# Miniprotein binders against b1l550: the designs that were tried, part 7

Target 1, 279 residues: b1l550
Amino acid sequence: MRLPEELLERARDIHSEAPSHRIKLDRVGSFGLKVPVEFKGFLLLAEADVWVSLPEGRRGVDLSRQVEAIYELSNPPKDPFSLCREAAISLLEKLNYADSSGVSIRFDAPLQDGESLKYYGVEISSIASDEIINKIRVEILGMTACPCTAELIRAYKSSEIAATHTQRSLGILEVSTKAEHPDPDKLASIIERAMSSPLRTYTKRPDEGGLVIRSLSNARLAEDVVREMIHLFLEEFGHLPEDTHILAAVRSMESVHMHDIYAERSFSLDEIRKEISSH

## First folded at step 9 (miniprotein)

Design re29
Fold by OpenDDE base, second read of step 13:
Structure re29 (fold): chain B 279 residues (1-279), chain A 82 residues (1-82)
Amino acid sequence: as target 1 above (279 residues)
Amino acid sequence: DPVREAKLYFRFAKFLIRLAERLLERGDVEFAAEWYKEALELLEEALEIAEEAGNEELIKEIKEEIERVKKLIEELEKKLKG
């Protein structure tokens, strides 16, 4: 049943009406869209969120225009970095009443693991206003070994490599910058290197043993992992603008407790440099 | 067996004390102090159990160790404040 054009026009007019309460909204948009992207030679179906600000004098956002903006730019599929930036800009152009826009794209990024593939979670975003801010969030699982239990066992029985419990830990790096999006593979690598050991998709028995031994030899608290992540990040990405904001975090899924251990640090590059130089 | 239980707590406290001693040797005074405090809690629990069991010899031994550990904690806390 095609609704009469007159009814469609009336429905469109509702969005332009004055609201009952003149209040600005920060974000109004469509969440959970599916868009194709090209990433490292892979064609992936990603989840996308698109939004704009809404001024106090407008009742609603033209949601159809938002959806059109992202899909127009998604055909043919392109890299998610360009897609985010271009879509954010396009949204402001198409929705001239908005003073800000944003796009977020989420997918599992493939990462080569020997002859197999592993993955990490990535969210790429761009926010446009008077300036463009690029944001990237990387999440990857690793393994941590507890140094506390290791020391207890070492105190009980003298051994070069003390046994300890291990657990999966989720490492998180989130970077917001006026520069281009940082390389997500490099961010994932930083997280893995900060852990006691990486996870593997496929291991032979000797390789598995080696991985465990490595973990035991590199026992780290969640706090240690976060500090190491920050250290490695500064080494790799210290060239970013000083106003770049970083969140480094770890969620350790403790094997001996019913709860998880969480540690984080939020900082700007300027702030953390001053902190480190003061010691 | 309450006596056996008290002895288990006592032994575990002794392990923590040894760990703290090693940490001190490495120069980690703050972390050592924390382990001594944990050991002290276990010693106090061991003491309570031993007292309920009426084992005078074990009570004496635990009390002596409690006093030793308390003194160590005090010394370490002074070092950390200074």
Scores: ipSAE 0.007, ipTM 0.233, lowest interface PAE 9.7, mean pLDDT 87
Fold by ESMFold2-Fast, scan of step 9:
Structure re29 (fold): chain B 279 residues (1-279), chain A 82 residues (1-82)
Amino acid sequence: as target 1 above (279 residues)
Amino acid sequence: DPVREAKLYFRFAKFLIRLAERLLERGDVEFAAEWYKEALELLEEALEIAEEAGNEELIKEIKEEIERVKKLIEELEKKLKG
């Protein structure tokens, strides 16, 4: 069934009306949009959320303008960082009643792994107001090995490579900055280097043996991994503005326990430098 | 404006179709098939809105594109299975 066109002419403009309660909303928008992006030579279908603030005197947001803002900028596909920033700015231009706008884009980033591919998670956002704040979160799986059990076995067998339990661990780096988004491949590299060993999508038996031996010879607690991630981050990205905020975290899926171990630290660059220099 | 909304979804569907075509030219058959499927969902949404709006030319254009994309998906899925 189609409604007569004449009825649409007499319909109220609901979005422009006064709301039932004069309350400002922080985020109103279109969530779960599919957008194509080009990431390091790969054409990917990413998932995006777009939103704006809504003033207390306006009932609703024009959602079609939000969809238009991001889709116009995604043809042809461009890098997700430029798309994120440009769409956030475009939203404020198109929806002039808003005080702020935001865009987030999520995708699995391919990473060359021998003759195969592996993937790590990327979520980026840009929030625009009187300034623009860019956030990126990278998650990648690696392997950790218990140093306590390793030391006991090493003492018993007098071996250079001690047996111990190993497990999958998820490394997380999240950065919020007024500068451009950090390169996610570099963040993923930092996480993997902080781990006992990286993980592979496809392995042959000799490669599997090598990963396990590497992990055993480089046993690390979740706490060790977080500290190493912070150290490596400061070496690579210490040039960012002092008010840049970082979250470094590890979730270890302990193979000898029914529960996980979790370690994290959040900090600003200014805060961490003062802490380190106090020693 | 339902006509404007239908055209927006139609434009996005066409964009995904062009992207799928580019992937197919590169030999990425699996990814091309998935993006054609996503385009088809958007075309079906555009058709519903266009039908509500009563724009006969737009309805015809969207229907033609739906049939073309459906055939492409079937062809690519046969290639992937066989």
Scores: ipSAE 0.000, ipTM 0.268, lowest interface PAE 16.1, mean pLDDT 82

Design re3
Fold by ESMFold2-Fast, scan of step 9:
Structure re3 (fold): chain B 279 residues (1-279), chain A 82 residues (1-82)
Amino acid sequence: as target 1 above (279 residues)
Amino acid sequence: DPVREAKWYFRFAKFLIRLAERLLERGDVELAAEWYKEALELLEEALEIAEEAGNEELIKEIKEEIERVKKLIEELEKKLKG
């Protein structure tokens, strides 16, 4: 429910007052807004968060101007990257007391999967201050197969045929850069290629057999997947600015355990190149 | 100005309705139904604000649109469920 007009007028006066404690807040805003976007020919309904910094001497922010900024820019729908950047800049222009602003847009991105579509998670952010930082996070499910169990079975049975358990794994790539957002389809491709095999929305029997055989012949630990993701990322995106920050992670939902396995690495391009060149 | 605010939500809801209609024209029934539901939530928000403001003309217009959208959602859901 909305506040009545009398309280809204009072709230605006309150926002300009000194707070109970003179403490700066990093992010204050409207979270969970629905916004239309066009992504690679698809019209999608995305979820957006908008925020600004609040100085220590001001009690509150003008929330209505935040909502107005993104909704006006979303009509007509545009690509989420431009919307994200333009809205973040607009927020700083509209709310002059703020030192920084940010916008995040989340949606499930369609990806062609034979005759059907599958979806992967995308979150795009732009943070504006005296510079602009663009962030993108991609999450996609794939399959991994245990190499330890495979080797144990080979040793025990003296078999040439690999046998092991498989499990679903969530791959994560997050990139923060002063350059434009990386293409999320390319990030999703990196994650899938690092896995034992991709997951399918719909498969025929021959395709299911292929996925199983691929997983068994390409058995990988969570740690292996993260290292491969980093290697593939550097091949595709090594041209980004040296201060670009990357998070690579995988969460493996172990089929023979009640718990998950998690592996991650955060790094800058400058840091990882020095590390690799020293080995 | 609560009337201005109610009109803003109403305009945005109508915008989403136009996009949902475009999705229906493309044959994306499931996605169109989701967008109509989002538009309905915005219409209900607009109605609450308009009722607080006491603008009878706007209240009537929003209520008529809510009824239209609810019937459309019901029809689309019947198609999707069987």
Scores: ipSAE 0.000, ipTM 0.445, lowest interface PAE 10.3, mean pLDDT 81
Fold by OpenDDE base, second read of step 13:
Structure re3 (fold): chain B 279 residues (1-279), chain A 82 residues (1-82)
Amino acid sequence: as target 1 above (279 residues)
Amino acid sequence: DPVREAKWYFRFAKFLIRLAERLLERGDVELAAEWYKEALELLEEALEIAEEAGNEELIKEIKEEIERVKKLIEELEKKLKG
């Protein structure tokens, strides 16, 4: 039922009213939108969040304009990096009372795995204010083998690969930078290489066995994985601005315990370089 | 290639057997027995695949190893019950 236009004209614009409490809000927007994006030749339906700041003198945000901004830019579908950046800028233009805006797009990114596909989780974001900050978060599962149990067994046979328990581990890299979004495939690769072995969607028995043996030969603590991730990240992305912020983390879903092991390091590029150079 | 697959299982079983032998040398009879059992399972898989492939030489080799490992497990289990 569409309300008569006459009633709409008489209705107060509630959003433009002064609030009862004059308090600025950092983020007000629509979360869980679905938007099409083009990624590496795939057309994907992604989840999107859009928001702006709200000044103290305005009761509410014009949410319809926010939704319109991102959907206008989503047709035709484009890469999520450009979409995030352009939408963030567009939000500030359309909502002139806001001093900051943000867009976040989440989807499962396809990754070639032999003749099959695997995937990693990705969240691409842009925040606009006096500057534009691009953020990307990559999450991918891998496998870790425990070096502690391996060492116990190795005490019996020093020259051979020791058996140990393995578990699934989630690796996380989050990068915030004033530069362009880092390549998520490269980030995913760093995480996989930092673990004992990658996971495979499709394996034959010998291939599966080989994967396990590889894991056993490369046993790593969660702490080791995080350190390796940081090391590999610096090698690949050391050219990013010094004020680039990184979160490297691993959640190990331990196979012998009921709880998970978690390790992380948050750092800026300048900070970590100084730390490494001091040793 | 079924023959390659069978050989892989066979080689991996032999690796576990070598591990079990070292454990036994160190006096860890229980752990050795466990790894021998794991090796036996792999040998049985290898045998099944080899039989499907019709490789008589490989079948013979795997069967001989199975018998050897079974005997070892029996001996170790007696030692543990005892």
Scores: ipSAE 0.006, ipTM 0.191, lowest interface PAE 11.7, mean pLDDT 87

Design re30
Fold by OpenDDE base, second read of step 13:
Structure re30 (fold): chain B 279 residues (1-279), chain A 82 residues (1-82)
Amino acid sequence: as target 1 above (279 residues)
Amino acid sequence: DPVREAKLYFRFAKFLIRLAERLLERGDVEWAAEWYKEALELLEEALEIAEEAGNEELIKEIKEEIERVKKLIEELEKKLKG
């Protein structure tokens, strides 16, 4: 039953009314939209969040305009980086009462793994105000081997290879920059290289054995992984603006404990450079 | 370094063999057989790498271990069928 147009017009008036409490809101929008994107030759269905700020004198946001803004730009499908940036700008144009806008797009990014595919999680965002800030978050699973247990076993039993427990660990890199979005594949690679070994979608037994051996030979604490991630990030992305903000984190899903181990460092490029240069 | 890699596979195989031996001591014949098979696969990989590297001493050592493990597997399989 299509509501009469008159009722729809009246509903629009509610959003423009003065609120009972004159308070500005930072983010008001639609979360969990589905939008098609093109990524590395793949057509993917991604989740999208769109939002704008709401001034103190306006009761509500025109949500329909927000949804329209992103879908107009999503047809035909385009790369998620451009989509985020363009949509954020478009939101400010369409919703002139907003002083800031944002778009976030989330999907599983395909990554070639030999003859098969693996994936990593990616969230691409852009926030527009007086400036545009681009944000990217990459999450990928790897494997870590515990060096502490390895040392204990080595001390107890003379073994040529130190046996230890292994676990899956989630590595996270989040980058916020005024520059273009960093390459998510490179970020994923940094995370994988920082861990004891990568995960594989398909392995033959000898290959699996090789992964385990590699992990055991490269035992790392969660703390070690985070430090290595930062080190590798600086090598690859040290050219980004100094005010670029980074979060490097690892969540180790411990195999011998009921809880996870978590380590992180948040920093700007200028801050971390000063820290490293002082040692 | 291919030689280093081959040695790593070889050492890990030896570890699995030791594990299998312990399983046998516990009476877990089926599990022991499985780990011996895993060890054998690693030994075969180690051999391939060692052959590519041309390390004659390592090749000989790995081959001897392969033969030993194969014999053990055969014996265990007979025991499991019987």
Scores: ipSAE 0.006, ipTM 0.209, lowest interface PAE 11.3, mean pLDDT 86
Fold by ESMFold2-Fast, scan of step 9:
Structure re30 (fold): chain B 279 residues (1-279), chain A 82 residues (1-82)
Amino acid sequence: as target 1 above (279 residues)
Amino acid sequence: DPVREAKLYFRFAKFLIRLAERLLERGDVEWAAEWYKEALELLEEALEIAEEAGNEELIKEIKEEIERVKKLIEELEKKLKG
């Protein structure tokens, strides 16, 4: 059904009107847009959120201008990092009332795993204002094994062969920096190296035994994994600006408990270096 | 401008359709079906906006693409189930 032309011509520009309450909003935009991206030779359909700040004197944002900004930059598909940064800048240019803009792009990243592929979660963001802040969050599943139960069983059975319960654990690294986004494959590698062992998308039965034995021989608490992730991160990415902020976390999905175990640490590079140097 | 907005969604839907066709040519049937479904959603949004704008030629073009894409999705779903 069409509205009569005279009603359309007389329709208020609601977005430009003063709001009922003069309150600034931090993020207003289009969430859940599907956009094609090119990632390390793969054509992926990613999910994007785009937003701008809304000043206290303006009732709403121009939805179509936000969608236009990211869609125009998605054809042809480009790498998600360039798309994220360029779209955030474009949003700020197209929507002159905004003080800041942001773009987040989420996708499952393929990672080579022998003759197969496995996938890990990636979310990247660029937030533009007088500066550009780039954020990346990587999540990947791995395996951990409980060292406490292993030690109790070893002591009880007087055996050199460890036995303990194992569990899937989700490793998380999130980085916020004024530099370029860190390589997500390197972040995923740091997480996997910090765990008792990586998970495989496909493995044959003999290889499964080896994976389990390796996990049991490298038993780690969630707390151990977080500390190791931080250590490995500093070795790989210690060159980033001192005000770079990092979150390192592990969520262990305990097979013998109704609850998950969670460990995390947030820090800036300046903060962690002072902490390590003080002892 | 609703006509400009409808054309934006329509152009992007056609872009996703071309990418879905490339995935299908490479044998990625399940991914192609997903991309066609996303394109269909964009076409339906474009149609709604075009109908509000009263642009008969654009409405006709979008409806033709919706019909074509729906048929493609049905064919791909039959292959995936059977």
Scores: ipSAE 0.107, ipTM 0.607, lowest interface PAE 7.0, mean pLDDT 82

Design re31
Fold by OpenDDE base, second read of step 13:
Structure re31 (fold): chain B 279 residues (1-279), chain A 82 residues (1-82)
Amino acid sequence: as target 1 above (279 residues)
Amino acid sequence: DPVREAKLYFRFAKFLIRLAERLLERGDVEYAAEWYKEALELLEEALEIAEEAGNEELIKEIKEEIERVKKLIEELEKKLKG
């Protein structure tokens, strides 16, 4: 049912009205949009969030303009990094009452695993205000072997290879920087290397055995994994601006407990460098 | 180092064998048999790697263990069918 044009012309613009309570909002937008992106030669359907700030004197945001902004930039599909940055800027231009904007794009990133593909989760974001901040979050599953159980078994029975329980662990690296988005593949690699072993999509039995053996030989606490992630991150990305903020975290889905173990460290590059140099 | 890798597989296989032995002691014959079979697969992989490395001593040791485990599996399978 198309409302008569006459009624539309008489309808007041509700969004431009003064609110009953003059309160600024930090984020108002559309969440869960689907947008095509090009990533490493793959055309992917990603989930996107777009938002802007809302001043105290405006009742609502022009949501249609937000959606239009990102879709205009999504055709033809482009890399998600450029899309986020350009869309964030475009939002501020189109919605001139906003003092800040943001775009977040989420998808599963394909990663080559022998003859097959595995994946990691990625969220690419850009926030625009007086400056542009680029954010990337990478999540990838790996495997950890518990060194505590290994030690107990070793103490009980002298074995060169200490058996222990293994579990899936989710590694997380989140980077916020004024520089360009860090390479998500490199971040994923750091996480995998910090764990006892990576996961594989396809394994032959001998390969599976080898993977388990590798895990046992690299038994690590969740705490160890986080520290290793930080160490490897500094080696690879130490060139980023000193005000770059990092979150390194691991969630271990413990196989012997009903609960998960979680460890994290949040830091700036400047902060962590000072900490390490003091030891 | 292929020799090191072969030894690693061999040691892990031995661990699984020990685990299987404990399972047998507990009367879990079916589960023990499964672990022996897994151990056998690892031994066979270890053997392949050792052969590629040309380590005669290791090859001999692995082969002896393979024969032992095969015989054990056969015995357990007979027990499970009977």
Scores: ipSAE 0.005, ipTM 0.207, lowest interface PAE 11.5, mean pLDDT 87
Fold by ESMFold2-Fast, scan of step 9:
Structure re31 (fold): chain B 279 residues (1-279), chain A 82 residues (1-82)
Amino acid sequence: as target 1 above (279 residues)
Amino acid sequence: DPVREAKLYFRFAKFLIRLAERLLERGDVEYAAEWYKEALELLEEALEIAEEAGNEELIKEIKEEIERVKKLIEELEKKLKG
């Protein structure tokens, strides 16, 4: 039913009314918005979520103000990090009843792979209140090879190169910090270097053989990959604030099992440095 | 304000359409088609809100743009299939 504009003008402002129950909500917003972003010279269509906190005495959030905040900052397209931070700040300015705001932006990031491109997953967020907390999650596929099976085959003297099963493994690095978002390409590089070998979008026969041999010669457990990722992360990003929180994880899609293997470690920079130095 | 909300979605849909046109000019037919489809979803949302608000002028404008974009998507899909 189309309502006359006159009736809409006389309607109550439902959002400003008292709620049925006086309960604060942590996140209320618009989820799944499509926004254009410029990432390292590429124009990408990203997916965004925007939200604010809602106080116990207010029934609802002005959703159109939220959409306006991110859309105004999206034209012309800009880098997703600046968009994320600026939109979170803009939300607090536009919605003065909120104690906090947040923006999350997800996209598949292109990574140069010879004459082609491959893609890895990026999710960034900024949460604004009295301070800004920036979070980034990078996921990229690589290859792992089982060292246990390799050793068994070597013991049988069946190969000059240790033969073993290989599988795709998903590497994950998540960083939460008061500093700027870390460069996702550097996070992706850390994950790939920790793996037995990277995956390629396109391989020629000689290149494919090289990747397999590399993987077999560099066999690693999921646990090995997580430890190596942490080591490489500390070398590249150890300068971040001590309260920076990191999650490092690997999900190995085991080719010889019906199930996956998963290994993870979460830590603050302060915590991990003390652990490494103590023993 | 539903009229303001409908206009916001309509303006942003037109923005995505302009970006899709740039992609199409560069020869990326498949990616352009995806952006037009996202713009169409925003246009359909804008139409629903405009219809609730009863703004006849805005309803007409959005419907005209929906028809234009649907034809473009159909043309691009034909190009992608053959």
Scores: ipSAE 0.045, ipTM 0.574, lowest interface PAE 7.6, mean pLDDT 83

Design re32
Fold by OpenDDE base, second read of step 13:
Structure re32 (fold): chain B 279 residues (1-279), chain A 82 residues (1-82)
Amino acid sequence: as target 1 above (279 residues)
Amino acid sequence: DPVREAKLYFRFAKFLIRLAERLLERGDVEMAAEWYKEALELLEEALEIAEEAGNEELIKEIKEEIERVKKLIEELEKKLKG
């Protein structure tokens, strides 16, 4: 049902009206949009959020323009990094009353696992204002083996293999930088290498046994994993700007407890370098 | 270290063998057979790694265990069919 054009012409532009309360909003937009992206040769349907700031003198945001901005740039599908950056810029251009904009794109990234595929979660974002900040968040599951239980068992009964409980752990790396988005595959690799072992989509029994043995031989606390993630990150991405901000975190789904163990460190490259050099 | 890895596989296999033995003591022949088979697979992997590492003593030890486990599996399979 199309409203008569005459009624549309008479309708108030509610969004441009002055609000009852003159308060600036930081983010106003559409969340949970579906957009196609091309990633590593795969065409993926990603979830996208788009937003802009709203000045105190404007009642609402032109949401249709926001949606238009991202979809125009999504056809044909492109890499999510460019899409985020370009869309963030486009939003500021199209919505001239906004002093900041942002785009976030989320999807499961395919990762080769032998003859099969596994995946990791990725969120790629760009925030535009006077500067452009690129953000990437990678989440991937791995396995951790507890060194404490292993030590207790060893103390109780001498064993050649340090038996311990294992659990799935979620590793998280979030990077915010004025540089280009870091390579998410490299970030995922860092997380996997920091854990006791990676997870596999498909394993034969000997391979599974090997995975368990590797895990047991590389028992790590959640704290150890986070520290290792930071260490590996510095080795791989130490060339990023000093004001680059990083969040390294692990959530271990503890198999012997009803609760999860969580560890994190937030830091800038400048801060962590100073910390390490002081030792 | 390939030698270390081979030893780990070998030790883990031995653990599974001990588990299988306990299962047999409990009368669970089917499950015991399965764990012996798993152990055998690990022993074979250990052997491959040990051979690549050129550790003759370890190779010999693993081979002896492989033969022992194979015989056990055969005996258990006969029991399960009979």
Scores: ipSAE 0.008, ipTM 0.234, lowest interface PAE 9.4, mean pLDDT 87
Fold by ESMFold2-Fast, scan of step 9:
Structure re32 (fold): chain B 279 residues (1-279), chain A 82 residues (1-82)
Amino acid sequence: as target 1 above (279 residues)
Amino acid sequence: DPVREAKLYFRFAKFLIRLAERLLERGDVEMAAEWYKEALELLEEALEIAEEAGNEELIKEIKEEIERVKKLIEELEKKLKG
């Protein structure tokens, strides 16, 4: 299916034409691009989305120019934070009809776990307009133990260390800020410290027993984990701009139920500071 | 410009191939195979665009690279199953 060069030269510029309906679109772009990044000494293949806003008077965006922008900045591979910010700015400069641009980059971040590596989820974004907003979302699995069942068993057995059910829980921290992206390893650390215990890639039986005992001795509701994550976040990142917005959440994959338990809190640093300082 | 677009995808595919070769040299066979597969997808996109544009020289180059990468992926997949 080869087209003659003469026919291609005479083709209309479809993208510049008026659309059937004069409606602005918020995000139009290339999603699911694979880009190499260098993260803390690791060469990783990340997944990227790039987009721009589309004004009501323009039919389409130049997708090839979007791909060019991020590909040019990916060779040689650079850290995903710089790539994200620089690509968002480049898109807005290259596509002058756009009011805003954005880039998201997703990858599984390696974290040292004894002699092995474990992985946690990272998604970063930069959205450029008359200012730049940087977003980061970190997701990591940990363990929680039910304090309610623990208390029932403790009362029955008269034991200090109560038996209870344990489950995998997904901790989530998402930060939107005008400052640079927070360090995802620090966010992952906050989540793990808020849990009953972290999960391991490999555990010998004596270590496994210790992990279980730690979890049982530190039984926490999903609600407890979210509050602890917020407390630890404020200790580490309370210096960020007051309009920084945070989402803290936990999804507990309850081992004794067919459903999950979910707890979350969204807040700005200004809001939470006033709330905590009240009374 | 479809020729420019085809060349962009082709160049980026070759860049990913070089990075995959680096991973393979380090013994990361599984990761290298994954990167070669992503490069193959970009090569196939470049081929479709080049075929529509009718650039015979570029079509030939891309097809040769696709054949090479497919054979390499097959070899690595056999090693991973073995």
Scores: ipSAE 0.229, ipTM 0.696, lowest interface PAE 5.1, mean pLDDT 84

